# Ledger of designs, part 18: VH-VL binders against Intron-encoded DNA endonuclease ai2b (ai2b)

Target 1, 262 residues: Intron-encoded DNA endonuclease ai2b (ai2b), of Dictyostelium discoideum (Social amoeba) (o21044)
Amino acid sequence: MRIQIEKDQLGWVAGLLDSCGNIMFSKTHVSGNIEIKLKLTDYECLENMKTKYGGAVKVSRTGTRYRLNHSEGLKKLLEDINGQIRIPVRVKKVKEVCEKNNIEIKYPDKELSLDTAWLSGFFDGVGSIVINQTTLENKKQLVLTFNQKNNQILIKIQRIVGGNFYINTNTQSGKYKYALYFTSKEEILQLYEYFKKYPSRAYKNKRIGLIPQYYELQTLMTSIHDNQLQETLWKKFMIQWDYKEIDEIQSGEILKQKGVIR
Below, E stands for the ipSAE of ESMFold2; O stands for the ipSAE of OpenDDE; V2 stands for 0.75 times the mean of E and O plus 0.25 times the DockQ between their complexes.

## First folded at step 7 (VH-VL; from s54 with light chain D51A D53S; framework fv_iratumumab)

Design d1 (at its last look DockQ between E and O 0.01; V2 from the best seeds 0.00; counts 0 for: pae O 6.3 > 2, placed apart)
Fold by ESMFold2, look of step 7:
Structure d1 (fold): chain C 262 residues (1-262), chain A 123 residues (1-123), chain B 107 residues (1-107)
Amino acid sequence: as target 1 above (262 residues)
Amino acid sequence: QVQLQQWGAGLLKPSETLSLTCAVYGGSFSGYYWSWIRQPPGKGLEWIGDIYYSGSTYYNPSLKSRVTISVDTSKNQFSLKLNSVTAADTAVYYCAREYDILTGSDYYGMDVWGQGSLVTVSS
Amino acid sequence: DIQMTQSPTSLSASVGDRVTITCRASQGISSYLTWYQQKPEKAPKSLIYDASSLQSGVPSRFSGSGSGTDFTLTISSLQPEDFATYYCQQYDSYPYTFGQGTRLEIK
């Protein structure tokens, strides 16, 4: 379902741009061009942006891309996100594009708040939610993660919702150095309550919706002493959860709908 | 013109607590991060931590267990406490303003520094 | 922590020389680097921010360049007042870290 981005959800657009937005200038787009690339399964949320601001959405086997370069839509988007951009490299670019469009830039409070959709939009760009299989055959661990190349915004997030840092010591070009991750039931359920108020608009929202069922199943497992029954129940849950399988199925349908495959 | 003035005790015994205060004049206190930095005599600079004017802090992990930074917004002041000092804590301590793109139109590290306070820890 | 390594650690030069000081980060820091000048018994003074932007009131003979991991500070025609210790500092990630310093001395 395609839903409108309502006024109280405009922070989501700012959070998404902060996480993965690109602002470019060229001879033909002197006032700016905004680009957002997401997974193919996130096609619907980019279509919602197209509905609100205009522009174009393009799909391929590797992903989906939103571009906005026409003056009216660009100004509307800039006005909607003004005062909500937090990541320094994006603030610099948004300032430049605002100047070229005669919009006075505004800055947010440096302290992060959960009373906006910004964190949800940020999560949709750089976040993940997965279930890891540990060394023990039936032991599972739910992990929610925010990824970044530096830790500044992750520290601000940690101050309000907790979490633990992971530092990737084998850094490769373009790979995230830092992750703020959550494995505590209490912390993940607090984030779940936030996402009920400010939903993810990415395909990962399906996994977020399954969080209560994950913990109900985990609790049930403490009362089940039959290993085969435990394995069967986990297998049934993981069919609903499997982000890769869901991603592949929905990707195929989107590609067929858009005429990329037959 | 923003000016930072700092003061506090300059001579300590081991295990005592270092305490310094920095006052902000000629500019806004609100909307900025405020840092403490130290420099052992003849050596390089070490960032200790910062505080946002509203009270939120981050401390260098190397010192985290011993450091407290606090604000008094009614006086436009912020302070440093360093517990359980040793001779290795002998240094000139500086307060500074952090200035980055989220507080203005331009982008800096520490753009305004206090005059420095030499703190000596005897053995 | 991000390690900042300056080269050289000390350098002797004459008035009028072109001087280059290098700073290398242990990981990418984009352009989030400031250069400082520190004279004896004085606080550091900001010279260059955002790797290449000249701080207000700093003479144009100072310039900075680089991005990612490798950065340089250049003084195009050394003046007597430029003899000092120079530090780079990254502000990409907490904790903020400084290079070990480069002492620039008169030959």
Scores: ipSAE 0.275, ipTM 0.699, lowest interface PAE 5.3, mean pLDDT 85
Fold by OpenDDE, look of step 7:
Structure d1 (fold): chain C 262 residues (1-262), chain A 123 residues (1-123), chain B 107 residues (1-107)
Amino acid sequence: as target 1 above (262 residues)
Amino acid sequence: QVQLQQWGAGLLKPSETLSLTCAVYGGSFSGYYWSWIRQPPGKGLEWIGDIYYSGSTYYNPSLKSRVTISVDTSKNQFSLKLNSVTAADTAVYYCAREYDILTGSDYYGMDVWGQGSLVTVSS
Amino acid sequence: DIQMTQSPTSLSASVGDRVTITCRASQGISSYLTWYQQKPEKAPKSLIYDASSLQSGVPSRFSGSGSGTDFTLTISSLQPEDFATYYCQQYDSYPYTFGQGTRLEIK
């Protein structure tokens, strides 16, 4: 489903760009080239971008990519996100592309808050929502996570929404990422309320919508003493929860049928 | 450290079916793509196809009609079948772990390879 | 399919030399390019990913550059262990394709 990016939701564009955007310059694109990469299931996010600003969307089995490099589209996008970019390395690149397009760069004058769609866009870019099965008590734990190379932005997020930190180290590359994760019911429900106002535009929004049902099921489980019934109910819920994965498996064929990819 | 070990028959006659298996050790099987690549003697590399841990496959169009890649998540294994082999299918076959270019990881490409399996097709 | 063309097909060099290998894509592939090193009877080893990112454990004398269609692998000072065959590979689009290889021999 395509969701129009309204004026009060422009922060989503900024958050998305801040989270997973890349700005490049080349001999062929002297004014700048903006690239955004997402999972295949999130191709509609990029289609929405294309609808609003123009550009091109590439869809493959492994993912989807948005590119914007024509002057008119770039200027429009820059005007929409100006003053909302938070990550320093991204701010630097946005400044460069603004200068090349004769746009005066603006910087955020207030701390990060939940009054804009920025966090939603940021979550769509680098966030995850999963249910992990704990080995100790065979319990299923809902976890929301924000991932970043730099912890500075995550610290800012933690200040407003809470959460806990851990470091995810890639043993193969030696690189690591910081993660802000949420397991608290109170914090997750706070985020849920935020997403009601500033909805996720990625496929993960489906799981976000299941958050209330998850907690309802958790409550119900405390009243059920039949293990088989408990297992059946969880299985039924997980089928809904895992729909994303199922859809991801079939996405390539579905997208071909829809004519999105060749 | 992630390691791949592969095995299967090395000598085939024309029209037979090539069958190779690759097992993953020391790392997660889930969340990755797994590829098969082959290299004829003295020649370059050809990508055959890949499979996501959940079973989604993509095959090189040049081999699509003859290739089947499957996964067994319970064993952390994935397999290659190539039907109706000819002398042209004589090659060293490699399995490899493939990173998704859009997973958000800082690591991409085929970073872990099996030891290779020589398959010779001869009358 | 995206065709990858390497240049040269083979070259001879001496220890200490600066070596440059080029890979050209038939269409734009952004930075989705990996360089591999392959020694005889061994599996390829990833050296560079995303066109310019050095793989863990790879010596700093190896570097990659380029974006779009033209890519370069550079060995700043050739070492004895660097004599091998090198391949570029694009992962921008299916099917993944490799260059034909560049054989680096000792002069």
Scores: ipSAE 0.021, ipTM 0.561, lowest interface PAE 6.3, mean pLDDT 87
ESMFold2 (binder alone), look of step 7: mean pLDDT 90; pTM 0.930

## First folded at step 9 (VH-VL; framework fv_iratumumab)

Design e1 (from d1 with heavy chain Y53H L102F, light chain D50A; at its last look DockQ between E and O 0.56; V2 from the best seeds 0.00; counts 0 for: pae O 5.3 > 2)
Fold by OpenDDE, look of step 9:
Structure e1 (fold): chain C 262 residues (1-262), chain A 123 residues (1-123), chain B 107 residues (1-107)
Amino acid sequence: as target 1 above (262 residues)
Amino acid sequence: QVQLQQWGAGLLKPSETLSLTCAVYGGSFSGYYWSWIRQPPGKGLEWIGDIYHSGSTYYNPSLKSRVTISVDTSKNQFSLKLNSVTAADTAVYYCAREYDIFTGSDYYGMDVWGQGSLVTVSS
Amino acid sequence: DIQMTQSPTSLSASVGDRVTITCRASQGISSYLTWYQQKPEKAPKSLIYAASSLQSGVPSRFSGSGSGTDFTLTISSLQPEDFATYYCQQYDSYPYTFGQGTRLEIK
């Protein structure tokens, strides 16, 4: 579902750009070219971008890409995200494109907070929400993760919402070295409350919506002594969690049905 | 021009607490991260930690258990406390303004430094 | 932690010489590198930020280059006031870390 990016949600654009945006300049695009790449399942994020700013969305089996390089759209986007970009290398590029478009660069004047949709956009770009099965007592552990190549922005996020750090030493893809992860019920519910106000616009929002049900189920499990019943209830929940639609989206069938691809 | 002025006790006995304060003059305290760095005599530099003007801190893991950095926004000051000092903590301690995107500057890094405070730990 | 290794630890040069100091990071730090100059009994002074950007007021004979893991500070023509200790520092990730320093002495 396409959700319009409202004024109080503009931070989401900044967060998304900070997390997975790329700003490039070429002979063809002197004013700048903004590119955002996401998983195929999150194509709607980019469609929302296109709806608001224009540009083009490409869909492939490997992912989806948004490009914006026309002047009017760039200016509008820059005005919306100005003063909200948090990663230094991104700020530098935004400054360059602002200068080329006669926009005065603005810098954040306060520490990162939960008062804007920035974290939501950032999460949509580099975040994950999964349930891991522990080897101990067949317990299911909900985990939210923010991923980055460096830990600087993650430290700043941690200062606000908590979480724990680990270094990913087994990065076959080499994309993310650091992760801020959440397993605490208190911290995750805090994030949930944040996402209620500033919703994820990615497909993972469906899982975010199931967070309360997850904890309800966890509580219920403590009162159930029948192991078979426990397993049945978890299976039922996991069916909701693992949406078959993901596979269908990855296969392109749903995208065809929605008219995104032919 | 922004200037940092440091003060605090320079001579300590083992197990005492190091206490230094840094005051910011000629510029905005808000919107910056503020760092503490130390340098043992004849040695290199070690980053201790930083604090945002709102009070959010990060400490070097090597010193985290003993370090406390605090801020007094009303005075445009931030302070360093290091507990249970030993001879290994003998150093010149510097406060510095840490560049961040909040600065609104084109310059990165620690661009403004205090004059340094020699702290000697001796029995 | 990210380890920063400078080379050489010390060097002797004459006025007018071209001097090069290198800094290597244990992992990729993009361009999040600053070069500092420190004179005896003084606080470090920022020379180069973002690996290659000259700090305001710093003479043009100073330049920085590099990205990723290998960085270089160059003084095109050494002046008497340039004899000092130089440090690189990464600000890619916490905790921030410095190179061990390079002492530049007069030959």
Scores: ipSAE 0.024, ipTM 0.575, lowest interface PAE 5.3, mean pLDDT 87
Fold by ESMFold2, look of step 9:
Order: structure tokens, then C-alpha cells, then sequence
Structure e1 (fold): chain C 262 residues (1-262), chain A 123 residues (1-123), chain B 107 residues (1-107)
């Protein structure tokens, strides 16, 4: 699942940085250092960033990390994302690193657009796609979610693609208090069309690709009267869907390939 | 310097529709959110909602079923409609320019306000 | 919705006094808070944004502090023109919400 970052997909880099990027300064890296940490199964998308901008990717049992601190690659990355960074803490840091590298900062339009890969990159950092099983009727529900500490960027997303809010009040200082979630077939298929044009580069892209098959199976279930057959068909589908099991297998393969385990 | 001027009918009967218009002078209409805020006499402020020049809106959930905010970009104007008013809707209504947390500027909040319009709904 | 609670609801002070007004949010709002001043029959005027940043043209006797849930507006030496009602507003999350206000009256 190696997807190159083409010219018309550069918004993905900006969206990923907005969601989970870290920009740092030190005495040895006064012009800036950019760091991105992801799950181990997302190793290849960080290697694609290394191919495009240089820097380093490190793999361990706990995850994978991209770091970029050399001048040429940093300036190229900054130029590629310029005018696309939105999240306030990242905008402040990107402004600082642009100033230290003599790059005139540009700002995006305040309204989000689906004509860029920004939303796809943002989803890869803070989004999820799962199938819930309801306890009331044994029915399944496909849920796509964006998570955030506050709802402002989620409101901007809602303005262009819809969705409903969930507020997690169970945690005192929870990492994600707000979620914008999608359960409507129409809204999820709109997002599916977007992801066809601007693919997720996280392992969750496999689940995105299964969205049409999910709805075909859901429709088929309305005509099946045999509970055992229903269970068998869902079990067969869920083997392809099980991100958790696939994530663990893929992680082991990456660790062996990179010599972290034997 | 940006200035906001607002107008509309100030006395309504129950069940009528409140309608106010705000015009933007001396600055850009595009690139900002435009808000409506209300304040019952002697009480605090309540944010009603906002609109972008594209027509994209967000409404306070407390009012969402009754409120409509719209733009006329050819006139640099935006408007508020609130249907099925009651005495509880009596307030001074303000329009304002809104900076959200995504502006990239050092200023946030509502920096320019209209003069206010008192709307009274008879009991 | 994020509830904003101001304290006190009213206070009396003399010219030259140091005045402190507090605002508490029902959840963390980082530093996404603006203080407004409102005089009778006038629109609110922004004083402090981002919890602590002074709005252009506002006298330096006004200052703000705080982050997370607890915020303070301070007037270091009260002047006659400072008698007004003061509101805090969070802009961390929609809907934006205001505190109930603090009336500052001459003693």
C-alpha cells in the first residue's frame, strides 16, 4: 500500500501536519525541525515523505517516526504546504519556521475545500472508520469519525460534508472531547468519492475501500431470512475489515523486515 | 476603517418574523465570518450564529429551528430572520465581524459591531 | 455548550483602585477567550483577546491572564471612563458563549 505523493496531492502533507505534526527548534536546529509520529502500520507513508523531502524514518515496537531537519528538504516541504496550514498551534509554528527560512507565509481561505487533499491528510491523523454492533437488534452500523479537542475545525468540516456531533463528557481532560461522526449512507458515500480522488495514506484506507461492499452486504441482509447465513456472510466480510488483526500482522512483518525482531 | 450599519423593524407581534439587515462599509466583505448576537434588556449576550461570504452558516443549537442568516455579496450585506417570535425574543440585536481561531492574525473575537437594533415583541 | 461564569456580578470601586474580575469556563478552552467592555446603550468593545493580548487602542492599565478554565481581567488604576459592564467570551468551540457580565460601578 505504497502511495506516492503527487503534485495534486500535496494538501495531504498539510492536513497530516495540521492533525499530528510537531515543529521544534533547538540550538543545533535553529531553522526548525519537523516531526510526525504514526502507528507502525503507517511506516510506508512516512517513507514516501522521506523519499520526497529527505529526512529520516525510525521504526520501533511502539510506532514509527519521521523527522526532517536539513535545510533543503525543510524549505521544499514548507513551500509545498504554504497556504494550507489551518490549526492555530501549527500555524504559529509554521509562521516561525517560515520566517527563519526566509519564506513569506501564506494563509488558506477560511472555508475548507474538497478540491484538495487536506481533509484526507487530516483524517489520517485524527480520523477513524469502524463498524459498531448494536445490542438491541444485532444490526451493524458503519461509522466514520473525526476527533478533536474543540469543535471549530469540525464545524468547518461539517459545513462542507455534514455529519453529527458527539461530545465525550466521561473524561476529565480527555484528548478528544468532540467528534464529528457520519452514519448516513449518503454522507459516507460522499466522503468515499472524496477519498477516491484524495486517498488516505494510512492503513485505514483498506477499510475505506470496503465501503461499497459494506452497503451491498447490508442491502442483501434485508432479503435473507436465515440467521446462520447472515452471521456467516458478516463473518466473511469482517475478516477483510478487521483493522486490529491486520494491523498486528502487518506490524510484525515490518519489524522483521527492518531487523527489529527475528 | 470597517463600519457596520444595521436596520429593520423594531416592533413585532407574537408569531411574526424578525428581519434585520447589516451592511459592511470601508472594508472587505469577503474573507470574514459575519455574526448576529442578541442581548435582552438588562441581561447578557447570546451568540445567534454566523455566515461566510459563500453562504455557509452555523446556528446556535438553541435557535437553529427558527433562525436563518443569509448574505447578499453584491451589496456587502447579511441578514437575520427569526420566525415565530415571542416576548422572550425581545432584545437588542447586533451584527459583528467575527474572527475565528483560524484567521492567522493576532486578533480574535468580534472586533467591529453594528450600532444595535432594539426589537420588542409585544406580550 | 461551554458555560462561562463571571465573578463578581457587580462591584463598586473608586477612581485609582485596582480591580480584578474573574471568568471560569466549564471546560478547558486553552487561551481562546476575549474580554469586552460595554457601556449603556452601546455595542460591546473588545479589550483583551487570546486571554492576555491587548487590543489596539486599549489603555495599558487593562491586562488579562489565565489559561485552561480560569481567567482574570485586571484594571491597574481605575479611571472614570472604565465604569461599565465587562463580559468574557470563549471562542474555543461553537456556539460561542459569554459570561453573565460584571457591572463596575462608581463608589
Amino acid sequence: as target 1 above (262 residues)
Amino acid sequence: QVQLQQWGAGLLKPSETLSLTCAVYGGSFSGYYWSWIRQPPGKGLEWIGDIYHSGSTYYNPSLKSRVTISVDTSKNQFSLKLNSVTAADTAVYYCAREYDIFTGSDYYGMDVWGQGSLVTVSS
Amino acid sequence: DIQMTQSPTSLSASVGDRVTITCRASQGISSYLTWYQQKPEKAPKSLIYAASSLQSGVPSRFSGSGSGTDFTLTISSLQPEDFATYYCQQYDSYPYTFGQGTRLEIK
Scores: ipSAE 0.333, ipTM 0.722, lowest interface PAE 4.5, mean pLDDT 85
ESMFold2 (binder alone), look of step 9: mean pLDDT 90; pTM 0.931

Design e2 (from d1 with heavy chain Y53H L102Y, light chain D50Y; at its last look DockQ between E and O 0.01; V2 from the best seeds 0.00; counts 0 for: pae O 9.4 > 2, placed apart)
Fold by OpenDDE, look of step 9:
Structure e2 (fold): chain C 262 residues (1-262), chain A 123 residues (1-123), chain B 107 residues (1-107)
Amino acid sequence: as target 1 above (262 residues)
Amino acid sequence: QVQLQQWGAGLLKPSETLSLTCAVYGGSFSGYYWSWIRQPPGKGLEWIGDIYHSGSTYYNPSLKSRVTISVDTSKNQFSLKLNSVTAADTAVYYCAREYDIYTGSDYYGMDVWGQGSLVTVSS
Amino acid sequence: DIQMTQSPTSLSASVGDRVTITCRASQGISSYLTWYQQKPEKAPKSLIYYASSLQSGVPSRFSGSGSGTDFTLTISSLQPEDFATYYCQQYDSYPYTFGQGTRLEIK
């Protein structure tokens, strides 16, 4: 579903751009060109962008891309995100685009906080929410993760919401990535409360909505001594968690049915 | 059914300016990118550039210094100008509708082409 | 620029034959690839877009596969009207680029 980007949610655009945005210049597009690439399942994020600012969305079997380079939409987007970009390399590019469009660049005047939708946008760009099966005691562990090539922004996030760091050496590109991950119930529930106010606009929002149910189920499991019943209840939950729809969206079938692609 | 009709001068001298126009019939001009492509005799295809109905353009870097693409939305037309032509610019030039999703109209690939215009540059 | 390399440059086949044409991109282009058919003195015709999606009106004997850098156009059973030149084109990034073409001739 397309969700309107309201005024108090503009931070989401900034967070998304900070996390997975690319800003380019050329002789033919001197005002700048903004691109955002996401997983195919998150095409609606880009559709929301298109609805608000215009631009073009391309959908393929392996991903989706948003492109914005026309002056009117670009100026609108810049006005909305100005002063909210946090990653230095991105700030530099945004500054260049602002200058080309006669917009005065603004820098964040406050430290990163949970008072805007920035973290939500950032999470939609580079975050993940999964349940891992532990080898010990057959437990299901909920894990939220923020991924970045550079740890600077993750350190800032950690200062606010906590979490732990690890280096992900198993990347498709073969390059190391830093990850800020959350397994603590307290920290995850704090994030959940944040997302209630500033909701994810990606497909992962469905899983975010199941976080309370996950912990309720965890609590319930402690009172159940029937292993078969425990397994049944977890299976039911995991069916909700592992929507077949994800695979279908990734295959493009649902998108075809919805008329997003032919 | 959407159709493209193109026209322009077919014979040029070196250093002259190539000028071609493409008109869109039977469909919306708004919401699409429109491309120019050329093909030298017996050779492959080369993308020249495209334009959105709002005027936003992309040019092939190989030609950007000499190419100008423009639109006339009132006539549902877009045009190509190529300055300082040489024999290397001899080709059949095609206009085509491009596939970008901008306004909710989903077309993929260059699915509609003009009939082509042979432009010969000779002394 | 993204370079598109087709293979083979030319091939001869007979009616009824299975024909395969490949296209390789110099970098990952996801599925943003279109296959065109061009007959002499005619404009190219789009056959397949998004690497594997068949254009409306195109016979089912045509199929496309691949993602990333390697792509394939397949004609399951060649028909007389299929003898033509075929081109792949990426539209992942500007400037758009075409393969050099594959000329399919009658054996």
Scores: ipSAE 0.007, ipTM 0.494, lowest interface PAE 9.4, mean pLDDT 87
Fold by ESMFold2, look of step 9:
Parts: sequence; structure tokens; C-alpha cells
Structure e2 (fold): chain C 262 residues (1-262), chain A 123 residues (1-123), chain B 107 residues (1-107)
Amino acid sequence: as target 1 above (262 residues)
Amino acid sequence: QVQLQQWGAGLLKPSETLSLTCAVYGGSFSGYYWSWIRQPPGKGLEWIGDIYHSGSTYYNPSLKSRVTISVDTSKNQFSLKLNSVTAADTAVYYCAREYDIYTGSDYYGMDVWGQGSLVTVSS
Amino acid sequence: DIQMTQSPTSLSASVGDRVTITCRASQGISSYLTWYQQKPEKAPKSLIYYASSLQSGVPSRFSGSGSGTDFTLTISSLQPEDFATYYCQQYDSYPYTFGQGTRLEIK
């Protein structure tokens, strides 16, 4: 028995599907097929989907994939996400799948709410949290980001939690054009409180858990006048933080555990 | 059926504040975004911003520093204020209802418009 | 901001003519485009939404096509009441933006 997705966390499934889900119809699956692809390090959260809805999870060197096409699991998933899908192309697809499964489609309130797990699921698919080195020596900047191809849902997020836009003018078709990013301590702590109630189920949740320690260290740095001591303290913190190193180690362990590598 | 009626002062001096109100009749105020759009004489249309009945807003970045849109749900009204006007702000101003897929309908865009208000800023 | 460029800016045509008006977006907007008709001293009226779907009560001589960046509005047999200015509007991204308009006049 795997960790359950509790009733108050069902919005997480909807948010994940909105961010990176694919709804397809095929010759053999005319009633619908749902697919979610994530990084390999997020294998466990897709296994939780499998435990709740059935379907299959596959792992490879390039990532992990959840697929659901059997009727009973699909119907249960549709009922759980009904009225919570927000991306227009997904709304159209969910309407089609609901009609083919005799489920009356429901629509969300147009305003986003922080009283659901939807934003947490959305973050797990298209969000990031990083620490940048600023132009000032030994100063760090914590950045939390949501990425999207258009700004519609990002604007709805901005309306309730703030943030600033970055627009990538060199993006090719299919890549993210827009990013909503947060650098303000006040805005990031507001999101931290949200994530305490509705946790990320991705590996990036480990970084979210370090947010208070980041700000405690930043405050300590205002009292330290020794550049080498500052560098040493940040170095120790960054060992816990390093997303790329953590991602590679976790990926290697998963691949060995599943017999993909020796 | 659904009708929008708008009013406000039509002649302003530079640096004054433009103020318009739009009232919604014959339909639901809740559950829709409500827009302001303007059209300079003989020119095209410019979207100013919108508001939800909760008070949540988004403003066109080109006007954001000068624009306030507000709502009075007890009267089914929403309003536009544009401060520090210049001659470039002379236009017909429209209020409109945004319509989208979330209403279960096929419509996308501004489906109901107010009658328009000409606002002239003296040169 | 997404720039919407219409062509032509003005067009003269006769009753019965087939008329085509184009709209180009500065970036991909999928099919998130609405066409409006505006008569003098009136508010715009929506004709076609989602690039190609006909609004209720709009005559079937109007049609829309396109996706991505290039869109067209076609009137298959022009009628006297069709002389107006036509605008496209994208709703893919905020701020919503309109084309500069195409004025359709009697020849």
C-alpha cells in the first residue's frame, strides 16, 4: 500500500495534470488515455497516482511516465479532478473525456484559491526553486518560478500571490515563453505557508523545506564581516540545497533499484 | 438581455483624473471578468484591464501606473479611474463582459459592451 | 505584448464580392483569436471566436480560418450591411490586443 492522496489533496492531481498532463484518444483507447511525464526523481509521486487510480508507471534514463487508460481508474480520476482543471486546452480535453465516460463536466471558479492543492500540483509540473549568485559578491537570491507558454494562468496566480514576469523573446515554438518569478521574502514566505498546508510531492519539496533556513542564514550574513566565513557557511548550506547533485544521486539510486543500471 | 450602461465626466483638463462607472443589468454580475477598453477617435481598440467581482484586477502594463479599476458588488457596478490624463487619453471608453470557456459556452472574447463614453482631454 | 497586424488597412468592394481580411500575430497564439465587426458610432460586435467558430446569429457567409500566427476572415458574398470596420483580437496572453482594423467600404 502506498502513501494515499488524501481528500483535501485531490487538487494536486488536477494541478499536475494542468501543468504537464496529456489527454489523448487512440484507436484502442477511444474513451481516453491520460499520461503524465516527470523527472526520474519524481517516480514516487507517480507511484502514488498508480496506487490510487491504477495504470502504469515506467522509468527510464530520460524520466518517468504515468499512463492511465482503463475505464474504472479513469472514471475515478475524472471525478476527483472535475471542476478543477483551468488550462483551456485541458478543459476542452477533460470535457471530451467526461462526455465519453458519462460524467457531467464542472467548471472551476475563475479566481484561483490558496485553499486547494491545485497550485502545489501545478508547481510540481512547471515550477522551480533556485538560489542565484547575484552580481554582488557573496550575495544570494532565492527565486521561485512558474513557467508557461502563455501568461493566462500565471496572471491568475499573480492576482492572488504577486510576483514578476520574465518574458523569453528567444523561445522557439513549444518552449516556455513566460515565467512568473518571486524574489521578495514576503511573497516567498506566503508561498512557503501555502506549501506547508499543501506540500509539493516532487523532489523539489526538499528545497521548499529549506526556505526558513535560507532566510535565517541570510540574516546571519548581515552580522558577519569575514568574507571567507560567509563563503564557508553558504557552501555548507548549498550542499543540502544543490538540486542538480541531489537529482543525479536520486536518479542513480532509482535506476539501480529498478534494474535499469548496475 | 444582459446590458451594460456607462456614465462619467466627458471633458477633462490635463492632469485631471478620468472617472467612469459601468452598471450591469439583466444578468449575473458574479462569475465574470469585466473589462475597460478604449478607442481614440478614428483609431483602433486598446484593452485597459479587467476586474473580477472579488476585486481582483489586471491592468495593461502600458497604463498600470495610472489605472485603478474597482467594483461595487452591492450595485452591480464597476468603475475606471485613470489619473494624470493628457491629450493622448482622448478616446471613446467602453466597458465590456469577458466571456470564456469556463461558462460552458463556445464564446471567447467581449460578448456584451456598454454604449461607449467619449472622454475628451483638452490640449 | 503580442502585436496584431491586419491587412489591408482599408478595402473597397462591391456587393456580391468575396472578401478576405488577414490578421498576423507577432507570436503564436494557437487559435485564441476573435473577430469583431464595428459600425460607425457603435460598440464592436463579435463575429467569430476561437479563430473559426461562428457566433450565434451571424450569417454563414462569414467564416474564419488559421492558427498559430496567420488568420483570415472571409465574407463569401458581400451584403450591404457588411460595410464596416473589422478587428481581430488575441486572447492568448495578457494584455489582450487588437489589430489596427480593416475598413471595408463600398466601391
Scores: ipSAE 0.370, ipTM 0.721, lowest interface PAE 4.0, mean pLDDT 85
ESMFold2 (binder alone), look of step 9: mean pLDDT 90; pTM 0.928

